# Designs tried in a protein design chat: VHH binders against Bark storage protein B (BSP). Part 44

Target 1, 288 residues: Bark storage protein B (BSP), of Populus deltoides (Eastern poplar) (Eastern cottonwood) (q09117)
Amino acid sequence: AHLRLGLVFTSDNNERALQDSGLYSPDSEDSSVDIAGRRFHSGTLNGSSIVYVKTGSHSVNMATTLQILLARFSIHGVIYFGNAGSLDKKTMVPGDVSVPQAVAFTGVCNWKKFRSEKGKLVFGDFNYPENGENLLGTVEYEKIKMFSPSEAPKEVFWLPITKSWYNAATEALKDMKLRKCYSDECLPGEPKVVFGSKSSTSDFYVRNKAYGDFLNDNFDAKTADTTSASVALTSLSNEKLFVVFQGVSNVAGETSSNSRVSYLASYNAFLAATKFINSIPTPRLACE
Short names: E, the ipSAE of ESMFold2; O, the ipSAE of OpenDDE; V2, 0.75 times the mean of E and O plus 0.25 times the DockQ between their complexes.

## First folded at step 20 (VHH; framework vhh_7aqx_2)

Design F2 (from C5 with N108Y; at its last read DockQ between E and O 0.55; V2 from the best seeds 0.00; counts 0 for: pae E 13.0 > 2)
Fold by ESMFold2, fold request of step 21:
Structure F2 (fold): chain B 288 residues (1-288), chain A 125 residues (1-125)
Amino acid sequence: as target 1 above (288 residues)
Amino acid sequence: QVQLQESGGGLVQAGGSLRLSCTTSGFTFSDYAMGWFRQAPGEEREFVGAIYSWGGRTDYADSVKGRFTISRDNAKNTFYLQMNSLKTEDTAVYYCAANPRYGYLTEYPREYDYWGQGTQVTVSS
């Protein structure tokens, strides 16, 4: 059995980074197929055998597309790259790449009945100028049930990145230099890869500083995106190896980055994913 | 630890050819994109051309396109510049440089972290 690596991402900017690199070579035969409106591409990325697909935005599109990928192709493991917002500008700024150790859904919530048992997010603590009672009450963050073939369903909050692949990424990327300039715009400093973070996933964009700070303070989350926990849950449910690469495109609460900086974030996540892919063996004698 | 060493410079008549070599050590050569730059007295470093870490894809400055060819031999950890149809305007110190950002080609000197000492190329009329 010839197992390929699955490379998944959501956006046109992610795909453009792959295309602009010139590192992708389609297979000579059967190089693409359309399934459920998504185009799956078979080929090599800088010599490594992959299937890639642009999934569309947010968790549901990612989970749907990834399940198709895993069901219809022979996939050894899943590599995700895409953009994320930093929740901690002291550790990560636009252009940096985050390689999280764990990701969680923070958009799976119980919005409590007004004046019932308090949840973790208390809206009244965010009143301005003074805290007090708030008609939106409180929100509790929920664990989700994770289903898999080998275990009974279990409740989880933190979805761990595959340990062997996280460790391999740490080694492969530890001295990596990332892209600093695009067109006539350069990042103000040297972009870097940050390991060991935790990441928050929700189907809403976290632009608000107060909420970003809440996530950082209460979950130790350093980044927020709309996709990574969906990759983790789907991969774990299918018992596939996986790893996540997040290009930081903005900082929660700050002015949004321009399109060039956003593209650099995509490109740097792509570079990290590619270097990781090229660093791991693709065994021909099947291991999964 | 990292070393880049140019060779092959010298005097040549206009219309002639030279081949520059850049021998490298102290890093995994096949992981780096490589570039040639040149600098005439009193001028800034000028991009000449670059090649991807795996070879095959190159980019050249307009001033040298069609006359210069960049190649690499990963087995020998060596990076080459073949210079044909040389002009007096090509007179400069030529530097090889390594871009640790292996996944793309760049014309910006500030994105190359390792540099050779340079080799003089003088094109006489």
Scores: ipSAE 0.000, ipTM 0.364, lowest interface PAE 12.3, mean pLDDT 89
Fold by OpenDDE, fold request of step 21:
Structure F2 (fold): chain B 288 residues (1-288), chain A 125 residues (1-125)
Amino acid sequence: as target 1 above (288 residues)
Amino acid sequence: QVQLQESGGGLVQAGGSLRLSCTTSGFTFSDYAMGWFRQAPGEEREFVGAIYSWGGRTDYADSVKGRFTISRDNAKNTFYLQMNSLKTEDTAVYYCAANPRYGYLTEYPREYDYWGQGTQVTVSS
């Protein structure tokens, strides 16, 4: 039997995109299994064998679910698609798909005592109308401890996407055209796939412009979501290949996109993921 | 230059079969979803079916499901529409089209960037 690819996403909207595409075919009518309140679906995505699961939002839900996926199924690699906010409207706009080269937990921080050591994020610098002191003090970003079977635990900030898969994605999705319209509503421009960015992950969704700009300026983060880094950390901890596709749903600091735009973003991310999945060979089990 | 050329159309009796071919050039054939559309006189162009780049996955309009099959030969840059159990209502000009939006199933002609000139299929009673 061929190894399967794991396809993970967070939301009902993401699942809807998968379902609406008509590209998924279950192995059988009873090819799903429930584990720890999650439903794992075994089938094919446009001919490629996969197991997909909706994980729910935020890092812990993603990590827990993905770990189950990797432990219980014969997974070759992990593909994530989901939604993210743009932190740089000049680079990415709603409807675009980001394929980041690295992701980081920007929510892993030390929240410092007021008037103590100065962290990187100083709340007083963001006071309105005038900068000054703020009882919230400062926040210092920290590295996260990463575990793996083959090496000692290490502290890391950036979690790189699997190099080989990233490169494969850049080739496979080069000049890929995405959906521009949903029903009668169309994006103002032609959506595109954007490579090479870095992404921020935290357990809070970044809609604040000031903080979005801060992330962009200080970490060169172009997108922000709640789960990508969890995919990375979990995959790396299990020595599995992984790649991330983010549909851009909104721009931090701007009015939220309507539901149609958000759906298009999800759908485009799904399409990108699908094309990638279909572009990579799946190894056979050694016993075959 | 992108080209799509339909062939295989003609006159056939109801209940008969016909196979249409669409030969393409000028683009990476394997990266496109290929679709068949048809337009009867006085009617709007309608989706018949499509085949995707990988896995040979196909989708069909309800009106042709079970009767029509689409296949793809990437080596020949050609895809096909096998039409069985033809009905008089299948009479139309059939068009092949290329959709660069990989894996996107759509009945909207606007989503297809390239079109053939069409081939006439006439089903007589």
Scores: ipSAE 0.741, ipTM 0.878, lowest interface PAE 0.6, mean pLDDT 94
ESMFold2, look of step 20: ipSAE 0.000; ipTM 0.374
ESMFold2 (binder alone), look of step 20: mean pLDDT 85; pTM 0.872
OpenDDE, look of step 20: ipSAE 0.578; ipTM 0.834
ESMFold2, fold request of step 21: ipSAE 0.000, 0.000; ipTM 0.463, 0.403
ESMFold2 (binder alone), fold request of step 21: mean pLDDT 84, 84, 84; pTM 0.868, 0.868, 0.870
OpenDDE, fold request of step 21: ipSAE 0.733, 0.676; ipTM 0.874, 0.876
ESMFold2, last read: ipSAE 0.000, 0.000, 0.000; ipTM 0.351, 0.372, 0.418
ESMFold2 (binder alone), last read: mean pLDDT 84, 84, 84; pTM 0.868, 0.871, 0.868
OpenDDE, last read: ipSAE 0.736, 0.723, 0.736; ipTM 0.875, 0.870, 0.877

Design F3 (from C5 with S53P N108F; at its last look DockQ between E and O 0.01; V2 from the best seeds 0.00; counts 0 for: pae E 19.7 > 2, placed apart)
Fold by ESMFold2, look of step 20:
Structure F3 (fold): chain B 288 residues (1-288), chain A 125 residues (1-125)
Amino acid sequence: as target 1 above (288 residues)
Amino acid sequence: QVQLQESGGGLVQAGGSLRLSCTTSGFTFSDYAMGWFRQAPGEEREFVGAIYPWGGRTDYADSVKGRFTISRDNAKNTFYLQMNSLKTEDTAVYYCAANPRYGYLTEFPREYDYWGQGTQVTVSS
């Protein structure tokens, strides 16, 4: 009975990376429990005590599952890994791992009067309606109200990664060797860990170049995913340490991602998360 | 305790240049979008341009686009307007303004919470 690290991720590919590593050892033959349709696994990851769970996709599944994890298990802090799209290929490309300093919900906005009275929505590589002006950047983005035990509710937009854990990650992961090849496909260059970015979370995938450029230009966001801000909000609301590892699987506006590159992205995020976990101690429970 | 103070105004000949500064105190400057407005005698305040709190983009009124440049230095809590190729029509009191809105730049004066006292720019023929 001790405080453990919580390891959370959304997808079968994330879980497959963990399983393929062979680094997870359950505490016992019956060390997992099912709660609300999700399986929580208690064990060690390369010697470090963890509880891990596959949450399902997107922010509501993550927030729901993470709140259960924090309420039902003795968790010191939360480590998330998963895939993200790059919004700036000069900064990072598929196979790289992003460790952001802050994340935000960018899909929370107040829609104002539509400027065009009529128009056909034309879907494709661009985010412009057939008629009328595209004023997506004129929506009123909103802060989220954060509730916590020690503080009155406050409005937040940027959700900062835990400073001490961010700093520990920069030391533990500098010059880290990441996986370059899977099956018969190799990345064109050497994948790397990138620190210091901001990240965008929304309930839709950002594959559109114009919207990706908007997020980069207006928010200084370098990556986009569907999950990271929910990890941040839930962790901060429960006053738990947290850190986010994003494996870059694609670049917004480019058509070229495939399942092997997507798996490499998951695996590299997993490697970064594991090295971080192994670099920090898991404190004992107070009642131990 | 919020203070915004413009400086750098004055008399300049048409075709000339001026740089305005807005020094700020009493709020966390990097949390606020900043805008420049101007007002000629007998007219309403007119949007000149604005910049996000974290950088990224600037927006300009069509009448000044290509001639004016907005920038900010968050380390110095200072917001700038570089005015080039000045015209007599640019004669006005120039105001800096701040608002805490996120996610878009606004041209509407009523959406700005804090205002400076203004600095006069006069462009002579």
Scores: ipSAE 0.000, ipTM 0.145, lowest interface PAE 19.7, mean pLDDT 84
Fold by OpenDDE, look of step 20:
Structure F3 (fold): chain B 288 residues (1-288), chain A 125 residues (1-125)
Amino acid sequence: as target 1 above (288 residues)
Amino acid sequence: QVQLQESGGGLVQAGGSLRLSCTTSGFTFSDYAMGWFRQAPGEEREFVGAIYPWGGRTDYADSVKGRFTISRDNAKNTFYLQMNSLKTEDTAVYYCAANPRYGYLTEFPREYDYWGQGTQVTVSS
């Protein structure tokens, strides 16, 4: 028996990318099982044994689905691919794929009392006009308690990607060519894989430029999504290897990309994930 | 209480056929991969075959491949082992077992959580 990789993503577009690639082959005509409203698919991705599941957004859906995946399937490691927004246009643009080295829950906050001690995010700093008063007060970002089988619970902010897998991804995806065009529409520049970034995860979409800039400036977060940190936390809690691939779909503060660009981002993230998957051997379950 | 009960065993001549059944209760049958194992006197328990909870995917030991077929009926909480072209070396106590893990069929008995009492299959020359 072979261990399988878990492939998790959130959206229909992500699933479409997987399907359109032609690289996935189910183990059988009906090699899927429904658990808790999620459909788990077993098969091969370009020859590598996987179980994939569309989790939906946001963090709770990802976490619960992934936990089921890990509990009910013999998964060696977890690969996430999905979409994210760029928080730094200079670093990442739509179509690019980010492979972050760490992710954080930036939606875990103490929303402080109005006119109390200032938190990290000062809402008033974002007033329009600038000198206006904001009744929302301030937000203090908090660490989360992380549980693991081998260690006492600990407070953490950044959740690191599995180092070995991150390094492997860096090597495997070096100079990787991503898809530039979808149908007759092409990206203005050559999309690229970006390594070494940090990512922000929260249960809200970051569409506001000021807040995006805040995340970038204060946390060095280059991308924002709704699920990556859930992947990290769940994987770490289960002592599973994991890696994250984010297709950049939009830039915070800018007009939303059209559907083609969004799909292209999904597709490129999927390609990156697939290339990585193919670069790592899936071990056989040895008699322990 | 979890129960697995084998039936259908007996004496058969070489070249003959038997169909074993395993009826289960006490757990969600459809959530389990199901396996058949056998143990001959003086031998270790060995994997015969298994079936996924979905799609009908099956794995077989090389020794029975092409001769044995496993199927399941989730509505009846029952799965089956159709044994054709039986050989004397197929003589053993046959056990059904349940594996709660998806996408992982294994020949290792330790991976199965629940076991039946076994049914004797004797193939005479």
Scores: ipSAE 0.006, ipTM 0.299, lowest interface PAE 10.0, mean pLDDT 89
ESMFold2 (binder alone), look of step 20: mean pLDDT 84; pTM 0.870

Design F4 (from C5 with S53T N108Y; at its last fold request DockQ between E and O 0.49; V2 from the best seeds 0.00; counts 0 for: pae E 9.8 > 2)
Fold by ESMFold2, fold request of step 21:
Parts: C-alpha cells; structure tokens; sequence
Structure F4 (fold): chain B 288 residues (1-288), chain A 125 residues (1-125)
C-alpha cells in the first residue's frame, strides 16, 4: 500500500488552476468518492500520487474536510494552497507566493467589557482623526487548545509548519520562476516565492489597512487568510506532515486586485505546491 | 552562456513539409517549457506552439493546428517543429524560446526568457 499526499484547497478558482494546468491525471474514470458532500479525487499530479479535495471556504469547512481525508485515506502528509492578502507590501505583492514557517488563529478573541483591563487590540488607538476612548473597547487574542494522540492537550498560538517539509520547500522552490501573465494582464514585476513568513488566519478577510498593520506590528504576520491555521491545527492534531502555500492576491488597504490577478495568485500557489510535491520522495502509483 | 539555435529553415513549395530543430545549451533543458514563435515582415512576433517540459502536453495557435506538430528530445536537448501542408502565409522567421516558468504553457513572448536567433522559412506558390 502506498501512502499518498493530500492536496487541499477551498475554492472553484483553486480547482480551476489545477484543471487548467493539465498536470492532474485521475487513477481511473471512477477515481473519486463523495464523503459528507465533498468529492475526493485520487490520481497523480505530474507523476506524484495524490488525493485532492475542494473543501469550501473558511476554517470550519477546511478542518472538517481535512479530518475526513486523514481518517478515510492513507495520507502521508498534507499540502495546502490558496490565496492570501499581504500585510506588508515591502515583503510581498500580488502574484508572489508565501511559504510560511508558522500560522496562527487570530480570530479566537475575548472582546472585553468597556473600560475593563485592556486587551491587545485597543480600538481607541485607531480613532480618526484623534485617538481617545472608543465604545468597542479592546480585544484580547487567545491561545487554542491542541489535542493529539501522543501528548496531553496544550495551549498554542503559533502552529509550526513541519520543519522537514518547510526545509524541503526552501530547497525545491529556490529561484522558482512563477507565472507573470494571464489573459493580457501581466504583473508589474517578477513574482517570487517568499520563505519564512508568519501568517494570520481568521474567519474574516483582512482588507483594512489599519488592522493589517496591527497584525503585522503585533504578531509579525506578513499574510492573512481564512484557512491556513485550520490546516495546521488539523494536521498537527493528526500528527501528519504539512506545508502551506499562499498566493498573494491583494494588499490590505489597497484597491482590490481584479479577477485575473486573483487567478494568477491561485495559479502561482498551485505551481509552488506542485513543484514541492514533485520534489519530495513519494512512491509513484505502481505499474504492474 | 545560454544558447538556443534554430536550424532546418529554407525555401519550400506550398503544400510541402519542413522540419525545424532547436538545439539548446547552457541550461537544464528538462526544466523548461519550449515555444515556437514566428515573425513576418512588418508584423509582431506571433505564437506558433509550445510543449511542456515532459512531452505530454502541447498547445498550438489556431492557424497551425492539425498542420504543425511540436516534439522534444530531452536526451539530446533538442526541440522540434514539424510543419506540414505549408501555406504561403507560413512564410516568416521562426524563433524557438525557452520558458523557465514552472507548470504551464504560455503564448505571451514576455514570459520567455531565452530566444534563438531565428531561421527563415519561405513558402512559395
């Protein structure tokens, strides 16, 4: 029995990148199975044996689908790709791919009573034009409890990417050339892979500049998405290897990227994921 | 250091066939998708077709589909264009190009980093 790699992503646009590439080959004409309303596809991605699934948006959809994948299939490790917003345009711009070394939930919060002991996010520091008291008060960010078979539950904030796979990604994707143009829309610069970032996950999109800056300044987060920490938590809880690839589709506070740039972000994350998958030692589907 | 060199161009009668070769050196050929482009006098360089790093996937311009075939021999670092049923409209300088960008075929010249010198193909009536 060969272990497969799990490839997970959330959206139709992510799936379209995989389909448009022509790099996926199903094992057979009937190589998918529906479980709990999601379709799991078994096949090869450019010669490497995978199971992929489109999960649906946000952390709950990802976590439930990923747990099914890990419980029902023989999965060696988990590869996620999807879009994210940059929180620091000096580090990453649309079209770039982020390979974070750690991710965290930044949507697990205690919204404190007005005029109680201050949490980390103080809304009055964001008043316009002048700082002062704010009836929304403050928010404190909370750790989550992580369960796993080998350890007692522990409180965590930063969820580390699998070190061996992170290191393999840095070598495999070094100097990788990414897609620059789609449908007459070209990125203004040369897209690149950025390693070593930290990433923020919450159930809302961070489009606001001030909050993006807060996350960057207080957590050293370079990207924000709605999914990556759920991949990390679920993988760590099941003691599976995992890695995250984020295609930067926008910068917090800047005008939204058009659909072509958003697709390029998805495609570049897919390219990075595929090259990584092809670089690691996995058995190919046996041919007898 | 990187070199792409086209060969096999020349004069051919309409309806005839011609095979172009592109010999490469100075880079790992198997890491690059390869493309053919052509340029007629007074026109911009236009896409002819491309082939992925492993020869399982190709893409062709509509004007040449069914008449032209692209292939590659990774062991010889060589990339080919077989042109059949040639028309006078196929007269152009043909260029091979290398795309270092992983995982897709592209018709956009801006995405090719390395270019050959070109070989003239002339189709007479």
Amino acid sequence: as target 1 above (288 residues)
Amino acid sequence: QVQLQESGGGLVQAGGSLRLSCTTSGFTFSDYAMGWFRQAPGEEREFVGAIYTWGGRTDYADSVKGRFTISRDNAKNTFYLQMNSLKTEDTAVYYCAANPRYGYLTEYPREYDYWGQGTQVTVSS
Scores: ipSAE 0.006, ipTM 0.509, lowest interface PAE 9.8, mean pLDDT 89
Fold by OpenDDE, fold request of step 21:
Structure F4 (fold): chain B 288 residues (1-288), chain A 125 residues (1-125)
Amino acid sequence: as target 1 above (288 residues)
Amino acid sequence: QVQLQESGGGLVQAGGSLRLSCTTSGFTFSDYAMGWFRQAPGEEREFVGAIYTWGGRTDYADSVKGRFTISRDNAKNTFYLQMNSLKTEDTAVYYCAANPRYGYLTEYPREYDYWGQGTQVTVSS
């Protein structure tokens, strides 16, 4: 038995990218298993052994699915690809792929009582047209408790991507060319892979400019999605290596990208993930 | 500068075999998807097949599936097309092409950025 890589993503569009690529080959016609309403597919991605699963959106769906993947399959590492919004259009734009060095649950918060203790996010600071007090009060960001087999539970905010894999990704994907066109529609610029960023994860998708800017300014988050931190936390809790690839689908505060651009972003993230997967060796099981 | 050069073309009888080679330089071969195309006189250039150079995954046009095999030697930066059971309909100028977008396979010639000069393959009855 050989160890496999786990490939996880959330959406039908992500799966479509995988399918459209023609790079995935199932081990057999019956190489899929249904567990808890999810279908796990065993096969090869451009020659590399993987199990992939579409998890559905948001952190709980990702976490529960990924935990099943790790518990039921011989997985030595986890690769995530998906879509995210840019919080800084100067650094990355739709079509780009972000490889963050760390991710955080920015949805883990204490929503404070009005006129109580002051949290980091003060709604009154964002009043329009004028600043002032706001009945929504303030929100304080909290750390999340992380469990692992090898140590006592600890409170963490940033969840770092596996260093070795991040470094490997930086080398493998250096100057990688990404897809620019879908059908007759092309991105306005050449898409690129962006390294070194931090990402925000919450159970709400960030389309609001003000909040996006807030995240960027206060946490140095350049992208926002709904699942990346879940991948990180789950992987770390199981002491598994992991890496995250985010196709940028939109910019917070701007008009939503059309479906083609979103697909391209997903596709590019998939390509990046694939190239990475193909660049790393698959370890043998210790019993072999 | 990216260079692609085809070789191995020639005259062959129907039912025969021919092996084409495409030697490449000026880029990281393993990061590219490499494709074979062909163009018969008076016809449009058509997709023959492609290979993802790193993993070796291949795809073929239906018209050549089972008869043609694409392979690569990354160490030699060389791309191959083994053509078996050749038919008169396979007569064309064969081109190798490179797509710098790793893992992106397409049958559309416009998506390939670099092209060889082509090599003539003639299959006689």
Scores: ipSAE 0.768, ipTM 0.893, lowest interface PAE 0.6, mean pLDDT 94
ESMFold2, look of step 20: ipSAE 0.006; ipTM 0.533
ESMFold2 (binder alone), look of step 20: mean pLDDT 82; pTM 0.855
OpenDDE, look of step 20: ipSAE 0.439; ipTM 0.778
ESMFold2, fold request of step 21: ipSAE 0.000, 0.000; ipTM 0.418, 0.408
ESMFold2 (binder alone), fold request of step 21: mean pLDDT 82, 82, 81; pTM 0.847, 0.851, 0.846
OpenDDE, fold request of step 21: ipSAE 0.006, 0.564; ipTM 0.304, 0.841

Design F5 (from C5 with S53P N108W R110K; at its last look DockQ between E and O 0.66; V2 from the best seeds 0.00; counts 0 for: pae E 9.7 > 2)
Fold by ESMFold2, look of step 20:
Structure F5 (fold): chain B 288 residues (1-288), chain A 125 residues (1-125)
Amino acid sequence: as target 1 above (288 residues)
Amino acid sequence: QVQLQESGGGLVQAGGSLRLSCTTSGFTFSDYAMGWFRQAPGEEREFVGAIYPWGGRTDYADSVKGRFTISRDNAKNTFYLQMNSLKTEDTAVYYCAANPRYGYLTEWPKEYDYWGQGTQVTVSS
């Protein structure tokens, strides 16, 4: 009889952040349900009613699990947190949290015939020591179809975060202090929440500086992950509110990441998600 | 005009007990997690224990677990450290500190916004 918030994340480190916080309280000793190999936990996160689930890595695992969540539970809206790489160290560094305004699949591509004039990513531009023909040719980025109950399938690229929830997040998270230290590792500066970014999702990790720069320059993407666009697509297809919190764990092209910084990134994304969740009212259905 | 003031320090024999108090003003006490730290001469401040703004969960350093108890009284804006079974190694200046950070208890001094002046605890023999 009560609509809950759905809290979704992909990894053991994300779940460990939730568990280490001590902020989650299960509804009962037996308040979890296993469906299709995932465990769905019903309870409260610092007083707010949630169902949470660890989905597994990448977009297919997230979309599958999220659709189960939305079909089998009474969910008002979806909160995602997880790690992402920064594509622009001037904007975000490890430990920071990104709250994007929009996300897109950038791994849905048409690999064009050699010497096609239509490709946007031209592998020859990255030949060393000089540009030239490369038999890999070019890649053209594609829109995807979004299905929903209210309209015919449509081609989309940018998947917008729910405007009301994005705005609520900017209000709730202003002046938020994030975690700086874990174990014997402290971030070199003060971590911050960054609003308004665009984010790239693909099934591969973007560790390469040249490709990260291409995404930043051509899509204005400030972060890259493997998951966020699948949260957006699934939520929009089910006409559910959603918001994305990305903890920056690394910078594309740099080797400064370690497991402790990665955990801090997860924890800071979790903190941002939790404060947002606690800042919004949850609608009630009448009890029966 | 934030103020944290420790009291209750002094000289005590090993095996004895002391109760420290931290009286606070100038901020909304119930919004802050509170922590006890201590510092021996020539050393960095060492975490002793912390408690959430609403009470309940507490964390303690391993060196004091089972001997020290932290509590708070939000109606009196006061934070306490009960120290039992004191050892000479517990000799230090004890500080209370306040941290408004949401969602975790921190052992890191740099994450606390407000600090008391400290009270000396000396455990003899």
Scores: ipSAE 0.006, ipTM 0.475, lowest interface PAE 9.7, mean pLDDT 88
Fold by OpenDDE, look of step 20:
Structure F5 (fold): chain B 288 residues (1-288), chain A 125 residues (1-125)
Amino acid sequence: as target 1 above (288 residues)
Amino acid sequence: QVQLQESGGGLVQAGGSLRLSCTTSGFTFSDYAMGWFRQAPGEEREFVGAIYPWGGRTDYADSVKGRFTISRDNAKNTFYLQMNSLKTEDTAVYYCAANPRYGYLTEWPKEYDYWGQGTQVTVSS
């Protein structure tokens, strides 16, 4: 029996990218199973055995769905692809694909009392007008307790992508060309794959430029999404290999990209994930 | 230097067959999707068909489906267009093109970075 890869994403748009590619083939007409309101699809992606599932947003949906995937299917590794916002326009723009080396929950916070000791995020720095008073106080970002089968629980902030898979992705996707056009609409520049970044995950969309800049400046986070850290935490808790591909759909603080650009981002993330999947060997289960 | 060179064009009677070849150099051929396009006089360049880098999947314009077949030989950096049951409306200059975007097969010329000079195919009644 062959182990399969788990392919997880959040949105209908991501699923559409997978479907539109024509690279996925179901094992059979009935190769899907519904569990806890999610539909798990078994098949092949360009010849590689996978189970994919659309999890929905946000972090809890991803975590619970992925845990079911790992518990019910013979999965040897997890591949995530989805959309994210750029927190640094100089580094990544819509259409690009980010392959982060680490992700963090930035929505896990201690919201401190007004005028107490300062946390990392100082709301007063974002006053309007500039010299006005901000009664929101400050927020201290917290580490999360990470559980694993073989180790005692530990407090962590950054969740690292599986090193071996990250390196493999870096090699496999080197100089990869991404989709530039959707129908008659094209991106203004050549989209690219960006490696080595860190990503912020929270259960809210980062549309605020000031906060985006804060994340970039203080945590070196270049992208923000709602689920990547859940993928990381769940995978690590199950001692599974994992990698994350983020299609950049928008820039924090800017007007939302049109639907075509958003789709291109999704599609490019999918392509990156697919190329990676095709580059790694699939292990076989020892015959019991 | 990137080079794409078409060959195999010529004059053929309706119902006949031709095989076009596109020989490439200057880029990693096996990483590119390869496409055939054609342009008739006074018409826009149109998609004929394309093949993925891994040699499995092909896509064709509706007008040529069932008649034309695309294949590739990565060892020779060459891909082919087998044209059967040719019609007068197939008369055009045929171009080969290379698409560097992995996993994306498209009919849109803008997605192809490299182009051949074209070869004339004339189908007589």
Scores: ipSAE 0.185, ipTM 0.627, lowest interface PAE 1.7, mean pLDDT 90
ESMFold2 (binder alone), look of step 20: mean pLDDT 84; pTM 0.861

